# Designs tried in a protein design chat: VH-VL binders against Exosome complex component Csl4 (csl4). Part 32

Target 1, 189 residues: Exosome complex component Csl4 (csl4), of Saccharolobus solfataricus (q980j9)
Amino acid sequence: MRTQGELTLPGEELAVIEEFMTGDGTYEQNGIVRAAVVGKIFYDMLNRKSNVLGFKKIIFQHLKKAKYVIGIVNSIKEDSALVSIVGIEERGLASPISAYLHISQISNKKINNVTDAIKIGDVIKAKLLSYTFPLALTIKMKDLGVIYARCSRCGYLLIKQDENNLKCQRCGNIEQRKIGSYMVKKGGN
Below, E stands for the ipSAE of ESMFold2; O stands for the ipSAE of OpenDDE; V2 stands for 0.75 times the mean of E and O plus 0.25 times the DockQ between their complexes.

## First folded at step 20 (VH-VL; framework fv_benmelstobart)

Design ctl (from v1 with heavy chain W101S Y103S, light chain Y32S; at its last look DockQ between E and O 0.69; V2 from the best seeds 0.00; counts 0 for: sugar tag NNS L30, pae E 3.1 > 2)
Fold by OpenDDE, look of step 20:
Structure ctl (fold): chain C 189 residues (1-189), chain A 118 residues (1-118), chain B 107 residues (1-107)
Amino acid sequence: as target 1 above (189 residues)
Amino acid sequence: QITLKESGPTLVKPTQTLTLTCTVSGFSLSTSIIHWIRQPPGKALEWLGVIYWNSDKDYNAAFMSRLTITKDNSKNQVVLTMNNMDPVDTATYYCAHDYDSESYFDYWGQGTLVTVSS
Amino acid sequence: DIQMTQSPSSLSASVGDRVTITCQASETINNSVAWYQQKPGKAPKLLIYDAYNLQTGVPDRFSGSGYGTDFTFTISSLQPEDIATYFCQQYDDLPLTFGQGTKLEIK
């Protein structure tokens, strides 16, 4: 049994069937209740069900009102990235929302590889293109893009060197990113 | 310490416009969400609307034609205006804080009773 | 709109009794339910959020349970200071809606 309220991803184990039955957002496999969707774990102790709580409808109201969102790059595919929205403007979300970023929405200039602009673990400032699932993001605007990144070599915080390059102050490594407006510049913002 | 306080007229004539002000302290309106809720005497609570940190609003559809919510971050004030008041609108009006944007209310004003009468 | 049907509208119990109030949502709202205590002449006070989480500072004799459409608020051992009207609220969707309230009195 996991922690009540804990974020879970699809496929993760929530409980054994003897402890809790399947609930919303879950499925049973080989006697194990697993998450079918991304969300928060909710064990209904009364009905003995494991649930994965989706997003409140009201969250979409907030998203619709948002000028931008803050997301963390979780994974990168050939032509897209999976991003977890963790904040709406300057406010954090209690539950991350999954969104995708297509390579075409990274820059006004053609980019050959998603990894040339963003990397796993990067924090990005983005805007929503859609308010229905799957949520689509864009970072094409000048002020959008990576606002926080760590060095791929040593893990140290990267600082903006120029418009497209970040530099590690520890090891000197230089990396390319689609840089957003909040990225720390040399000598400060 | 988070506090909210409603202020405004406690008596309004029918067809007149109600203007209430919610003055907040202990937090910034630029990063907070404020709701308006009313409660007729002896009755249930009724959600009126909300103003978000970015000044966007949502209203209960039942009041959209009459209700406007605005704010001034610099004054720490949220203002509710409701047109064409009727005796049925007699209620205690509350402003409430939504800390985590979860749409439940952790802090309330004390409320102000507004009576609509000729 | 999501309706919250609260029951009972009123109840009387003795000190030390277990008190139960229920709310039924007109549609599935996951765990997006809050419970409030309102004493006469006062604003509502948040007791429970997310159906089961106790608000900070609230005595542990208060509890909540439920998921989907049926929710329960419980006072394990009624105290004299618990005389109040209690309300449930859903916040799964706009407009936010409240139950009718339960007026709790002590015998």
Scores: ipSAE 0.097, ipTM 0.709, lowest interface PAE 3.0, mean pLDDT 90
Fold by ESMFold2, look of step 20:
Structure ctl (fold): chain C 189 residues (1-189), chain A 118 residues (1-118), chain B 107 residues (1-107)
Amino acid sequence: as target 1 above (189 residues)
Amino acid sequence: QITLKESGPTLVKPTQTLTLTCTVSGFSLSTSIIHWIRQPPGKALEWLGVIYWNSDKDYNAAFMSRLTITKDNSKNQVVLTMNNMDPVDTATYYCAHDYDSESYFDYWGQGTLVTVSS
Amino acid sequence: DIQMTQSPSSLSASVGDRVTITCQASETINNSVAWYQQKPGKAPKLLIYDAYNLQTGVPDRFSGSGYGTDFTFTISSLQPEDIATYFCQQYDDLPLTFGQGTKLEIK
């Protein structure tokens, strides 16, 4: 048995069937109960079932009120990025919410690769396109996009140079992004 | 330290308008969600409505026609206005802090009893 | 609207006893239930959230369990200071709704 409330990914073992039966978001394979979806583990001790809970229904009511969300680019695939939503407007979230950003939603201009516009670790300002799993994002609007990034060469904070370019004040490296309401002031730490 | 405190009249005549102010400290209203909840004597708590960080609102449909929630972030105040009060509205009124957008309440005001009678 | 039915409405127990209170939701709310303690003349105090989790500073004699529609709140060894009314709240959807409460007395 795993820890109550622990994050789990699809396919991970949660319990043996003799301990807990399958419940919401789980399946059985060869006497082992496994996660069927990404989410937090919840063991129902009364009915002895393993559950994986994605997102609370009430959070979607709050998401519907949001003009934008703040996310961190977690990983990048051929035509999309996985993003961890860490804030709703000015509000931080205790538990990040998974979402995705499709390449078609990055810019009104054609781009060849997701990495031409965003990189892993970037902080982005985005708008939600959906309020049910899976959560889809867009950064097409002028103020949406990368708002904070670090230099890929030296790790120092990048400063906005123009509409598409960021520059490292430490090493001079220039990097392109789909830039939103960028946060870092010239002459920072 | 997070605190909430309700203030306003404790006696209201039928048909009058009730105005209650929730004064907060220890957190910013611009990043917080505040609910109003009441408890009639000897009865279950009733959720009245919520004001979000960006001043958007949701109201309980049972009260929506008479209820307005507003706030002033710079004054740390959330204001409940309820029109056309009736003796059945006699209750203790609470403001409460929403924990992390979860809609359960880690901090409550002390409550204020509002009696509606002639 | 989601109805929360709480049982019993009142309860009398001795110090050291195990006390159990239940709430039943009219439809599945997964684990979206909180439990509160309300002492006379005081505001409610959060004890348990997400059916199982103890709020910071709450003694470990308090516990919760359940999933779906049936939820249980337990005091493993009743203490004199536990005299209060206890109630559940669902937060699966708006409007938020509460159980009617259980008045706990020490005999």
Scores: ipSAE 0.358, ipTM 0.763, lowest interface PAE 3.1, mean pLDDT 89
ESMFold2 (binder alone), look of step 20: mean pLDDT 94; pTM 0.953

Design v1 (from u3 with light chain S28T; at its last look DockQ between E and O 0.58; V2 from the best seeds 0.65)
Fold by OpenDDE, look of step 20:
Formats: sequence, C-alpha cells, structure tokens
Structure v1 (fold): chain C 189 residues (1-189), chain A 118 residues (1-118), chain B 107 residues (1-107)
Amino acid sequence: as target 1 above (189 residues)
Amino acid sequence: QITLKESGPTLVKPTQTLTLTCTVSGFSLSTSIIHWIRQPPGKALEWLGVIYWNSDKDYNAAFMSRLTITKDNSKNQVVLTMNNMDPVDTATYYCAHDYDWEYYFDYWGQGTLVTVSS
Amino acid sequence: DIQMTQSPSSLSASVGDRVTITCQASETINNYVAWYQQKPGKAPKLLIYDAYNLQTGVPDRFSGSGYGTDFTFTISSLQPEDIATYFCQQYDDLPLTFGQGTKLEIK
C-alpha cells in the first residue's frame, strides 16, 4: 500500500486486491491493483477501493482556458516524467494536478534521455495537449520548458548560460535543460 | 489574521436592488478568491457566485440574470449586487475566502441578515 | 446541479456517543466534499475537506470518509461544545451545493 495522496503514473502498483479493490482510474492485474491514469492515489477505506483522482470539473474549465501551466517535475522514468501542475498561468493551485510529460513532448529535436532536458524538482512552463486522462503536457515550444532549476551538485539556483545550458553561480556546475522563457538569464536579466 | 466582513442594508423592499460589501483584511484581493453564499433562515446554504483574483467571475445560473459581483482591490472590497429582490431572498449573506481554487471555504464573514419585506 | 442529500435532518445524542451523518451526492464527485459546523448565529466553520482531511485546528474526534456518491461525517465522542448544525458541501462542479444540514443536540 502506498501513501494517500501520492502521485502515481499508469501501471504503477497501488495495492493488492485482497486489501483494496479496483476503483476509479485503476485496473487489476495478477492480483495487483494498478493505476490506469496519472493522478493522486485515494484509498477509500470504507469501500476498500483504490482510486486515482483527476481534478475537479471546475478546474477543468479553467485549464481549458489556460494559455500555460506551471508544473513541478516529481519523478522521471525512462520515457516520461510525472509533473505536478501547481499553477495555471500566473496563479497557483492549492491542490496540484497530476500530469504526464512524454519524452516526445520535450523538444522538437530528438533527445535521448528525459534527464537531459529536465530534472526532478525543476519548475516548468508547459501547455496541455489534452484534457483527458492521462493529462498530457508539452514543452516543445520555444517559450516552454524549465523556468527554475537548482544545481544538482550544490542545490544553488541555476542561471541561464546559453540556449540549452544552465550554470551554477556557486560551484560553477553546468547543466543542460530545455529552458523556458522565464529562466533567469546570465547577468540577472 | 484573515477576516471578512459583510456590510450593507439589512432591509430591502421587494423589486429593489441589494448591494452588499465584503471588506477583507489580512490578505490581498489581487491574489485571492472570494465567494458569496447565502442562507435563508433555518435553511441550507446556497452558493451565489465567485470572483477571482483577476476579476473573473462565475455565477450560480439561478441568479445569473440579476446577480453581479465586483471588487476593488485598492479598497479590499468585494461588492455583490442583486436586482429585483423578493421575500424569498431573505437570508443571511456571507462572503467567504477560497484558498486558491479549492472551492471550499476556510474563512467566512460573520454574515449579514437581509430581510426583504414591504 | 449536483444535489447533496444529507441525513438525518436532526439528531440527539449523549455526551461521549459516536455520531454519524451521511451525505449522498446525485452523481459521483470523487472526494470533493467538505463538512462544516455551524453554531447558532455564527458562520459555518470548515471541519473536513476532500472528504477525509481534517482542517487545521479541528479536534481529531471529527472525521470524514467516503468516495463517489456516499460520504460520512463522524464524531467519535460527542462533546457538549459540538452542539451545532452540520453541513456537507460538494465542490466538484458549479454551482457549489450544500446538504440540507443536520441539527445535532445533546440529550
């Protein structure tokens, strides 16, 4: 059993069937309840069901109108990343919305690894590709991508060095990212 | 400390327009969401509408034709106007704080009872 | 509109008793339910959000459960200060809607 409220990707294990049955956004495979969609885990203790939550219908209306969203990279897999949408345009959300970022939606250029473009903890400016589950994001556009990142070595704020590289002003470490338009540029601009 | 306070007339005649003001403190309207809810005496709560930080609005369709919500960030005030009041509109009117699109209410005004009577 | 059918409309219990209130939504609303306590002459006070999360500062004798259409609010051990009317609320879709309320009294 996982943690209530924890973010999950499709295919991930939520519970064994003996403890919890399948609920919304889940399926059973070989006695294991697995997530069928991206979202937050919700164990219904009363009905003994595992569910994966999407978002409020109300929020859906706002998302449909949004020009962009702000998300935090929570986890990275081989060909995808789990992103928590924490803002719609310039305003934050109290309850993050889970979204999926596929490697194909990171750049117009082929990238070999998701980690070459984004890291866990990065803040990204993204757009929604669809409004059905799993909620899919894209950062392919030039103005989309990482807008905030910390140094993987020392944790200090990274500054844009060039089109694809960020530099740590503390330790000098250089890292590659798909950089968005709001990333702090060299010189503080 | 977050506070909300409703003010306005407590007596309105039928067909007249109700104007209530919600004055807030402890936070900025430029970054907050405010809802209006009413409660007839001894009855359930009824959601009227919402105004967002960017002045966008959503109304209950039941009141959309006669309800308007506006705000003045500089005055920390949200204003509710409801036209063509009827005795059935007699209720305690509340403004309430919404924490970033949660649509449940963590802070409420004390409410103001508005009686519609000839 | 989503209807929230709350039951019972009134309840009398003794101090220390376990109290249970239910709300049924007319359609599935996942866990987007809040519970409020309203004392006479006062505004509602948020107790539970997202069906099971206890609001900060609220005693742990209050709890909520449920998912989909059926939701339960529970007071594990009723205290004298708990005399109030309790309301459920859905916030899955607009318009926001509330239950009819449950007036709780102590014997």
Scores: ipSAE 0.684, ipTM 0.874, lowest interface PAE 0.7, mean pLDDT 92
Fold by ESMFold2, look of step 20:
Structure v1 (fold): chain C 189 residues (1-189), chain A 118 residues (1-118), chain B 107 residues (1-107)
Amino acid sequence: as target 1 above (189 residues)
Amino acid sequence: QITLKESGPTLVKPTQTLTLTCTVSGFSLSTSIIHWIRQPPGKALEWLGVIYWNSDKDYNAAFMSRLTITKDNSKNQVVLTMNNMDPVDTATYYCAHDYDWEYYFDYWGQGTLVTVSS
Amino acid sequence: DIQMTQSPSSLSASVGDRVTITCQASETINNYVAWYQQKPGKAPKLLIYDAYNLQTGVPDRFSGSGYGTDFTFTISSLQPEDIATYFCQQYDDLPLTFGQGTKLEIK
C-alpha cells in the first residue's frame, strides 16, 4: 500500500488484490493492482478499492488553448505509446494526464515500429489531437517530438547529433528518434 | 513571508467603476496565479476571476461583462476593475494565492469592504 | 455551475465534542474539495484540501473525507479556539463555488 494522495505513473503497483480491488483508473495483473493512468492515488477504504483520480474539468479548458504539451513516454505497444502529459506549454502540472500517441501521428514518413522513433522515458513535445478521453497526441510537426532522452544502454543523457540521431556522451551509443526542439545539441545548445 | 493586501476605495456610488489593487510580497507574480473572490455580508463567497502567471485570465460568466483583471509583475500588483457597480455588489473583496495551479487558496489577503450606496 | 450544499447552517457544541459538517456537490467532482475556517472579520484559512489532506500547520483534530458528491469535515475534539465559520469549496470546474458556511458556536 502506498501513501494516500501520492502521485503514480501508469504500470506502478498500488496494492495486492487481497488488500484492495481495482477501481477507477486501475487494472489487475497477476494479483497486483496497478495504475492504468497517471494521477493521484485514492484508496477507498470502505469499498476496499484502489483508484487513480481523474484530472479536473478545468484542465480541459487549458488543453483546448494549448499550443503544445510536454509528456514523458510511459510505455510502448506495437502501434502506439502511452504518454504522461506533465506540462502544458511552459507550466508543469502537479497532476499529470494520460494520453496516447498512435504510430500514424509520429512522423510524416512511414515508420515500421514505434521504437524506431521514441523510447520509454523520453520527454516529448506534442500537440493534442483530441479533447475527449482518451486524449490523442501528434508529434508529426517539425518542432514536435523527442526533446530530451537518456541512453538506453547506460542511462546518460543523449545529445543531438543531426536531424535523426542522438549520441551518448558517455558510451558513444547512437540512437534514432523523431527529434523535436531538442534541449541539448552537440556543442551544448 | 507570503502576503497579499487589497487596497482601494471603501465607498462607491451606483454606476461608478470600482478599482481594487492587490499588492503581493514574498513570491514572484510572474510565476503565480491570483484570484479575486468576494463575500457579500452574511452570504457565501463568490469567485470573480483569475489571472495566471502569463497574464491569461478566466472570469466568472456572471460578472465577465463588467470585470477586468490585470497585473504588473514589476510592481507586484494585481488590479481588479468592475464597472457599473450596484448596491448588490456590496461585499468584502479578497485577492487570494492559488496553490500551484490547483484552484484552492493557501494565502488570502485580509479583504476590503466595499459599500455601494446612494 | 456546480452547487455546493452545506449542512448544518449553524451548530453548537461543547469543548471536547466531536463536530461534523457536510457538503454535497450537485454533480460528481472526485475529491476536489477544500475546507476553510473563517473567523469574524478575518480572511478564510485553508484547513483541508483534496477532501482529506491537512494543510501544513493544521492540528490533526481536523479531518475530512468524501469522494464523488458527499463530503464530510470533522473536528474530533472541539477546542475553544475553533469558534469560527467553516465552509467548503469545489475546484473541479469553473466557476469555483463555495458552500454557504456553518457557524460553529461553543456552549
Scores: ipSAE 0.667, ipTM 0.860, lowest interface PAE 1.0, mean pLDDT 90
ESMFold2 (binder alone), look of step 20: mean pLDDT 94; pTM 0.954

Design v2 (from s1 with light chain S28T; at its last look DockQ between E and O 0.66; V2 from the best seeds 0.65)
Fold by OpenDDE, look of step 20:
Structure v2 (fold): chain C 189 residues (1-189), chain A 118 residues (1-118), chain B 107 residues (1-107)
Amino acid sequence: as target 1 above (189 residues)
Amino acid sequence: QITLKESGPTLVKPTQTLTLTCTVSGFSLSTSIIHWIRQPPGKALEWLGVIYWNSDKDYNAAFMSRLTITKDNSKNQVVLTMNNMDPVDTATYYCAHDYDWEYYFDYWGQGTLVTVSS
Amino acid sequence: DIQMTQSPSSLSASVGDRVTITCQASETINNYVAWYQQKPGKAPKLLIYDASYLQTGVPDRFSGSGYGTDFTFTISSLQPEDIATYFCQQYDDLPLTFGQGTKLEIK
């Protein structure tokens, strides 16, 4: 059993069937309940079911109208990242919405690794590609991408050095990111 | 400390327009979401509508034709107007705070009883 | 509109008793249910959100459970100060809708 409210990607284990049966957004495989979609884990203690939550229908309406969303990179796999949408345009959400970012939706240029473009903890400006599960994001557009990042070495704020590189003002570390439009530029503007 | 307070007439004649004001403190309307809910005496709560930080609105379809919600951020006030009031509209009217699109209400005004009677 | 059918409409119990209130949604609403306590002459007070999460400052004798269409609100040990009317609310879709309420009294 995992943590209630924890974000999950498709295929991840949620519980054993002896503990929880399959619920919404889940499937059973070899006695294991697994997530079928991206979302938050919700264990129904009354009915003993594992569920993966999407988002409110109300929020769906807002998402459809949104020009962009703000997300935090929660985890990274080989070919994708789990992103928590924490804002719709300029306004934040109290309850984050789970989405995923596939490596193919990071850049128009081929990248070898997701980690070459984004890191866990990065804040990204993204657009929705779909409004069905799994909720997919893209940052391929020039104005989309990382808008806030901290140095992986010292944790200090990274500043845009050039088109693809960020520099730590504290330790001098240089890191590569798919940089979005709101990233702090060199010179402090 | 977050507070909401409803104000306005407590007696309205049939066919007249109700105007209620929700005055808020402890937060800015420019960054908040405010809902209006009413409750007839001894009955269930009824959601009327919502106004968002950017002045966007959603209304209950049942009231959409005669309900308007506006706000003035500088005055920290949200205004509800409901036309063509009827005795069936007699209720305690509440404004309530929504914490960033949760659509449940963590803070409420004390409510104001509005009686529609000739 | 999503209907929330709440039961019972009224309930009388003794101090220390376990109290259970239920709400049934007309359609699946996942866990998007809140529970409120309303004392006479007062505004509703949020107790539970997302079906099972206790609002900050609320005693842990209050709890909620359920998912989909059937939801339960529970007071593990009824206290005198718990005399009130309780309401469920769905917030999966607009318009937001409430249950009819349960008036709770102490024997």
Scores: ipSAE 0.687, ipTM 0.878, lowest interface PAE 0.7, mean pLDDT 93
Fold by ESMFold2, look of step 20:
Structure v2 (fold): chain C 189 residues (1-189), chain A 118 residues (1-118), chain B 107 residues (1-107)
Amino acid sequence: as target 1 above (189 residues)
Amino acid sequence: QITLKESGPTLVKPTQTLTLTCTVSGFSLSTSIIHWIRQPPGKALEWLGVIYWNSDKDYNAAFMSRLTITKDNSKNQVVLTMNNMDPVDTATYYCAHDYDWEYYFDYWGQGTLVTVSS
Amino acid sequence: DIQMTQSPSSLSASVGDRVTITCQASETINNYVAWYQQKPGKAPKLLIYDASYLQTGVPDRFSGSGYGTDFTFTISSLQPEDIATYFCQQYDDLPLTFGQGTKLEIK
């Protein structure tokens, strides 16, 4: 088992079922208890359950009113990405919230693959599409999308070059993204 | 050195409006969250409401028709206004600092007893 | 609204005793419970947050546990300065609500 209070991402192994049963925010797959959502791990030693702590109901009301959220892409699947919401508008969250981004919600332009527009580790500005769990996101709007990214080849900060391209000033690599209101632009824009 | 201090009248007549001021120091109201909580004599604490860093508010539904919370960031003041006071509103009133948007309170004012009596 | 039911309402114990206070929520609230100490004429003091974590500067004889609806607060070895009222607070949903308190006295 893992450390009590440790942050976990969806799909990560928490325990084997013989030691700890499933609890809140977890599921079983092939005898292994896994996180279903992002959050802090809580092992209930009395009832022998693995939990991932959910966010407060109070925070859900703030999500409903938010104009945008800030998320980090934590995994990419064939037609979707799992995203950890780490902030609501200007304010960071102490506990991240799981959400997903379907390929149909990335751009108004045709894209063939999720990885054509976003990559693991990208920081995105997104809007909630629905309030049913798991939360659905969209980045279709013009100011939504990738706002901070690192070079996939050397890890250095990428800088916006044009509407679709980011460039690494360290190694020269050029990468495409669905770009939102990007934090660092060429020429200080 | 984070401090909060409540000030205002200690005696209010029924039907009058209560106004309490919470003066803060050691932190910025522009990035902080302040709650008002009261404690009737010998009873449990009651949460009244909260004002957020951006001046958005949430009020306890039991009081929301009579309750207003405002602030002035430059004066380091948060103001509670409660209309139409009744003897059942007699309580010690506290302002409290929210720990990092977590909704529990790491710093409290000393409290001020407000008595509602004719 | 989420109701917090605390027991016992009062208790007395000897210096050195283990003291246990419980708090029950009317619906599941994960671990979103704080515990406070309040001495007469003073503001509450935060002791424990997220059910089980000690606030900075709080002696380690204080502890908490629980998840879901049932929460426990413990003083492992009672000291004379621990005379106070203790109460829980839930912060899963608004309005924030508090237990009615447990008045602790020393025999």
Scores: ipSAE 0.608, ipTM 0.838, lowest interface PAE 1.2, mean pLDDT 89
ESMFold2 (binder alone), look of step 20: mean pLDDT 94; pTM 0.953

Design v3 (from s5 with light chain S52Y Y53N; at its last look DockQ between E and O 0.76; V2 from the best seeds 0.63)
Fold by OpenDDE, look of step 20:
Structure v3 (fold): chain C 189 residues (1-189), chain A 118 residues (1-118), chain B 107 residues (1-107)
Amino acid sequence: as target 1 above (189 residues)
Amino acid sequence: QITLKESGPTLVKPTQTLTLTCTVSGFSLSTSVIHWIRQPPGKALEWLGVIYWNSDKDYNAAFMSRLTITKDNSKNQVVLTMNNMDPVDTATYYCAHDYDWEYYFDYWGQGTLVTVSS
Amino acid sequence: DIQMTQSPSSLSASVGDRVTITCQASETINNYVAWYQQKPGKAPKLLIYDAYNLQTGVPDRFSGSGYGTDFTFTISSLQPEDIATYFCQQYDDLPLTFGQGTKLEIK
């Protein structure tokens, strides 16, 4: 059993079925209750259910009006990425919202791999394409993309070197990203 | 220390406009959310509306045609304006703090009783 | 609008008693429920948020539970200072709505 209120990602174990049944945002696999969505764990002790809390309906209304969202890349598949929306514009969300980023929505230029543009752990500035679930994101616009990234080698903060490349100030590693407007530029600007 | 205080007229005639001011301290309106809630005597609480850090607003649809919420960050004040007051609008009016945009209220003003009577 | 049906409307209990108040939402609201204590002539005071989280500074005799539509507020051992009206509130959707309140008195 995990901690009440703890953030969980899809696929993570929440409980065994003998202890808690499946609830909202969860599924059962081989006797294990797992998270189906990103959110906060909520164990209903009365009904003995494991739930993953999504977002308030109110927040959804704000999402519709948002100019952009801030998300964290949680996982990457062959042609898509799972992103947790953690902020609406300049405001953080108490509960992350799962969203989908397709490779076609990463750049106006054809990219071969999602990992060429974003990596797990990256923070991205994105826009919503639709308001139906699963939420779809785009970072195709010039000002959208990775705004925070750490070096895959040493974990240090990456700095914008040019239009598509980031450089690690610690180890010198150069990585490619679809860079957003808020990425730290060379020289600290 | 976070504080909120409602001020304004305590007596309003029917059809007149109510203007209440919520003065806050201990935090900045530029980073906080303020709600207005009222409570008729002996009755339940009723949510009126909210103004966000960026001056966006949401209103209870029941009052949308009569209600306006504004703020001045520099003065640490939020203003509620409600038109066409009726005796049924007699209530204690509260402004409340919502720090984390959670829509529950951790700090309240003391409230001000507004009586609508001819 | 989401209706919050609170029960009972009033109750009387003795010091030390376990007190339970319930609130039922007209639709599922996950855990987005807060509980307030309001003493006469005072503003409501937040006791519980997110259905089960105790607000800082609130005695641990207060607790909340529930998920979906049915929520429970509990005082494990009633104290004289707990005389007040208690309200539930949902914040899943706008407009925010409150229960009708439960007036708690001491025998």
Scores: ipSAE 0.593, ipTM 0.844, lowest interface PAE 0.8, mean pLDDT 92
Fold by ESMFold2, look of step 20:
Structure v3 (fold): chain C 189 residues (1-189), chain A 118 residues (1-118), chain B 107 residues (1-107)
Amino acid sequence: as target 1 above (189 residues)
Amino acid sequence: QITLKESGPTLVKPTQTLTLTCTVSGFSLSTSVIHWIRQPPGKALEWLGVIYWNSDKDYNAAFMSRLTITKDNSKNQVVLTMNNMDPVDTATYYCAHDYDWEYYFDYWGQGTLVTVSS
Amino acid sequence: DIQMTQSPSSLSASVGDRVTITCQASETINNYVAWYQQKPGKAPKLLIYDAYNLQTGVPDRFSGSGYGTDFTFTISSLQPEDIATYFCQQYDDLPLTFGQGTKLEIK
């Protein structure tokens, strides 16, 4: 069994069938209950079921009005990333909302790998493509993309150098991202 | 310490306008979400509406035509105005603090009973 | 609007008893249910949120469970100070709606 409220990708193990049965957004394979969709895990203790959550209907109305959302990249697979939406425009959420970002939605320019453009732990500014579970994101627009990142070598803050490059102010490492309206940049305000 | 306190008249005549003030302390209205909720004597709680940090509002459709919620961040006050009061509007009125935009209430005012009668 | 049907409307129990109160939503609301305690003449006090989480400072004899439409609130061993009215609230959709309450009395 995993942590209540933890983000999951399709195929990830949630429980053994002896602990919890299948519920919303899940399936069973060889005695193991797995996520069928991207989202947050909810173990229903009353009915002993594993679920992958939808978001509140109230939040749907706020997402419809939003110009952008703020997310953190939780995990990366070959052609997609799991993102935790932590804010709607300027307002932070106490309860993150799960979404995914497909490689085709990262850039109008060709990219070969998701990790060429974003990395785990990056903070991204994104737009919703869908308002139903599972939520889909895009960062193709010019101002969308990575807005805050830490160095993959030493963990220190990266500073925007130019359109495609971030530089670690501690160790000098240079990394590429699909950069949006980056929060910290050289020669900025 | 977080506190909320409702104040205003305890007796209102039918057709008059009710104005209640929720005075808050221990947190900032500029980052908070405040709801108004009422409880008729011996009956279930009834949600009236909400004012958000940015002064956006949502109202219960049942009251929307006669209900206004406003706030003054510098005075730490949220104001409920309800027009055309009727005896059925007799209730205890509460303001409540929304936990971090989650729509459940971690702190409530003590409430004020408003009686609507001739 | 989402209706919350609470049962029972009143309940009489002895100190030490296990007490169970239920709420049923008129449509699925995932786990977006809170439970409140309200003593006479007082404002409600939050006990449980997200169907199962105890609010800070709430004794662990209180618990909640449920997902979808059926929700349960339990006091594992009733104490004299638990005499109150208890009610659920859904927060999946606006308008926010409440159960009609369960008045709990001590025999």
Scores: ipSAE 0.595, ipTM 0.843, lowest interface PAE 1.1, mean pLDDT 89
ESMFold2 (binder alone), look of step 20: mean pLDDT 94; pTM 0.952

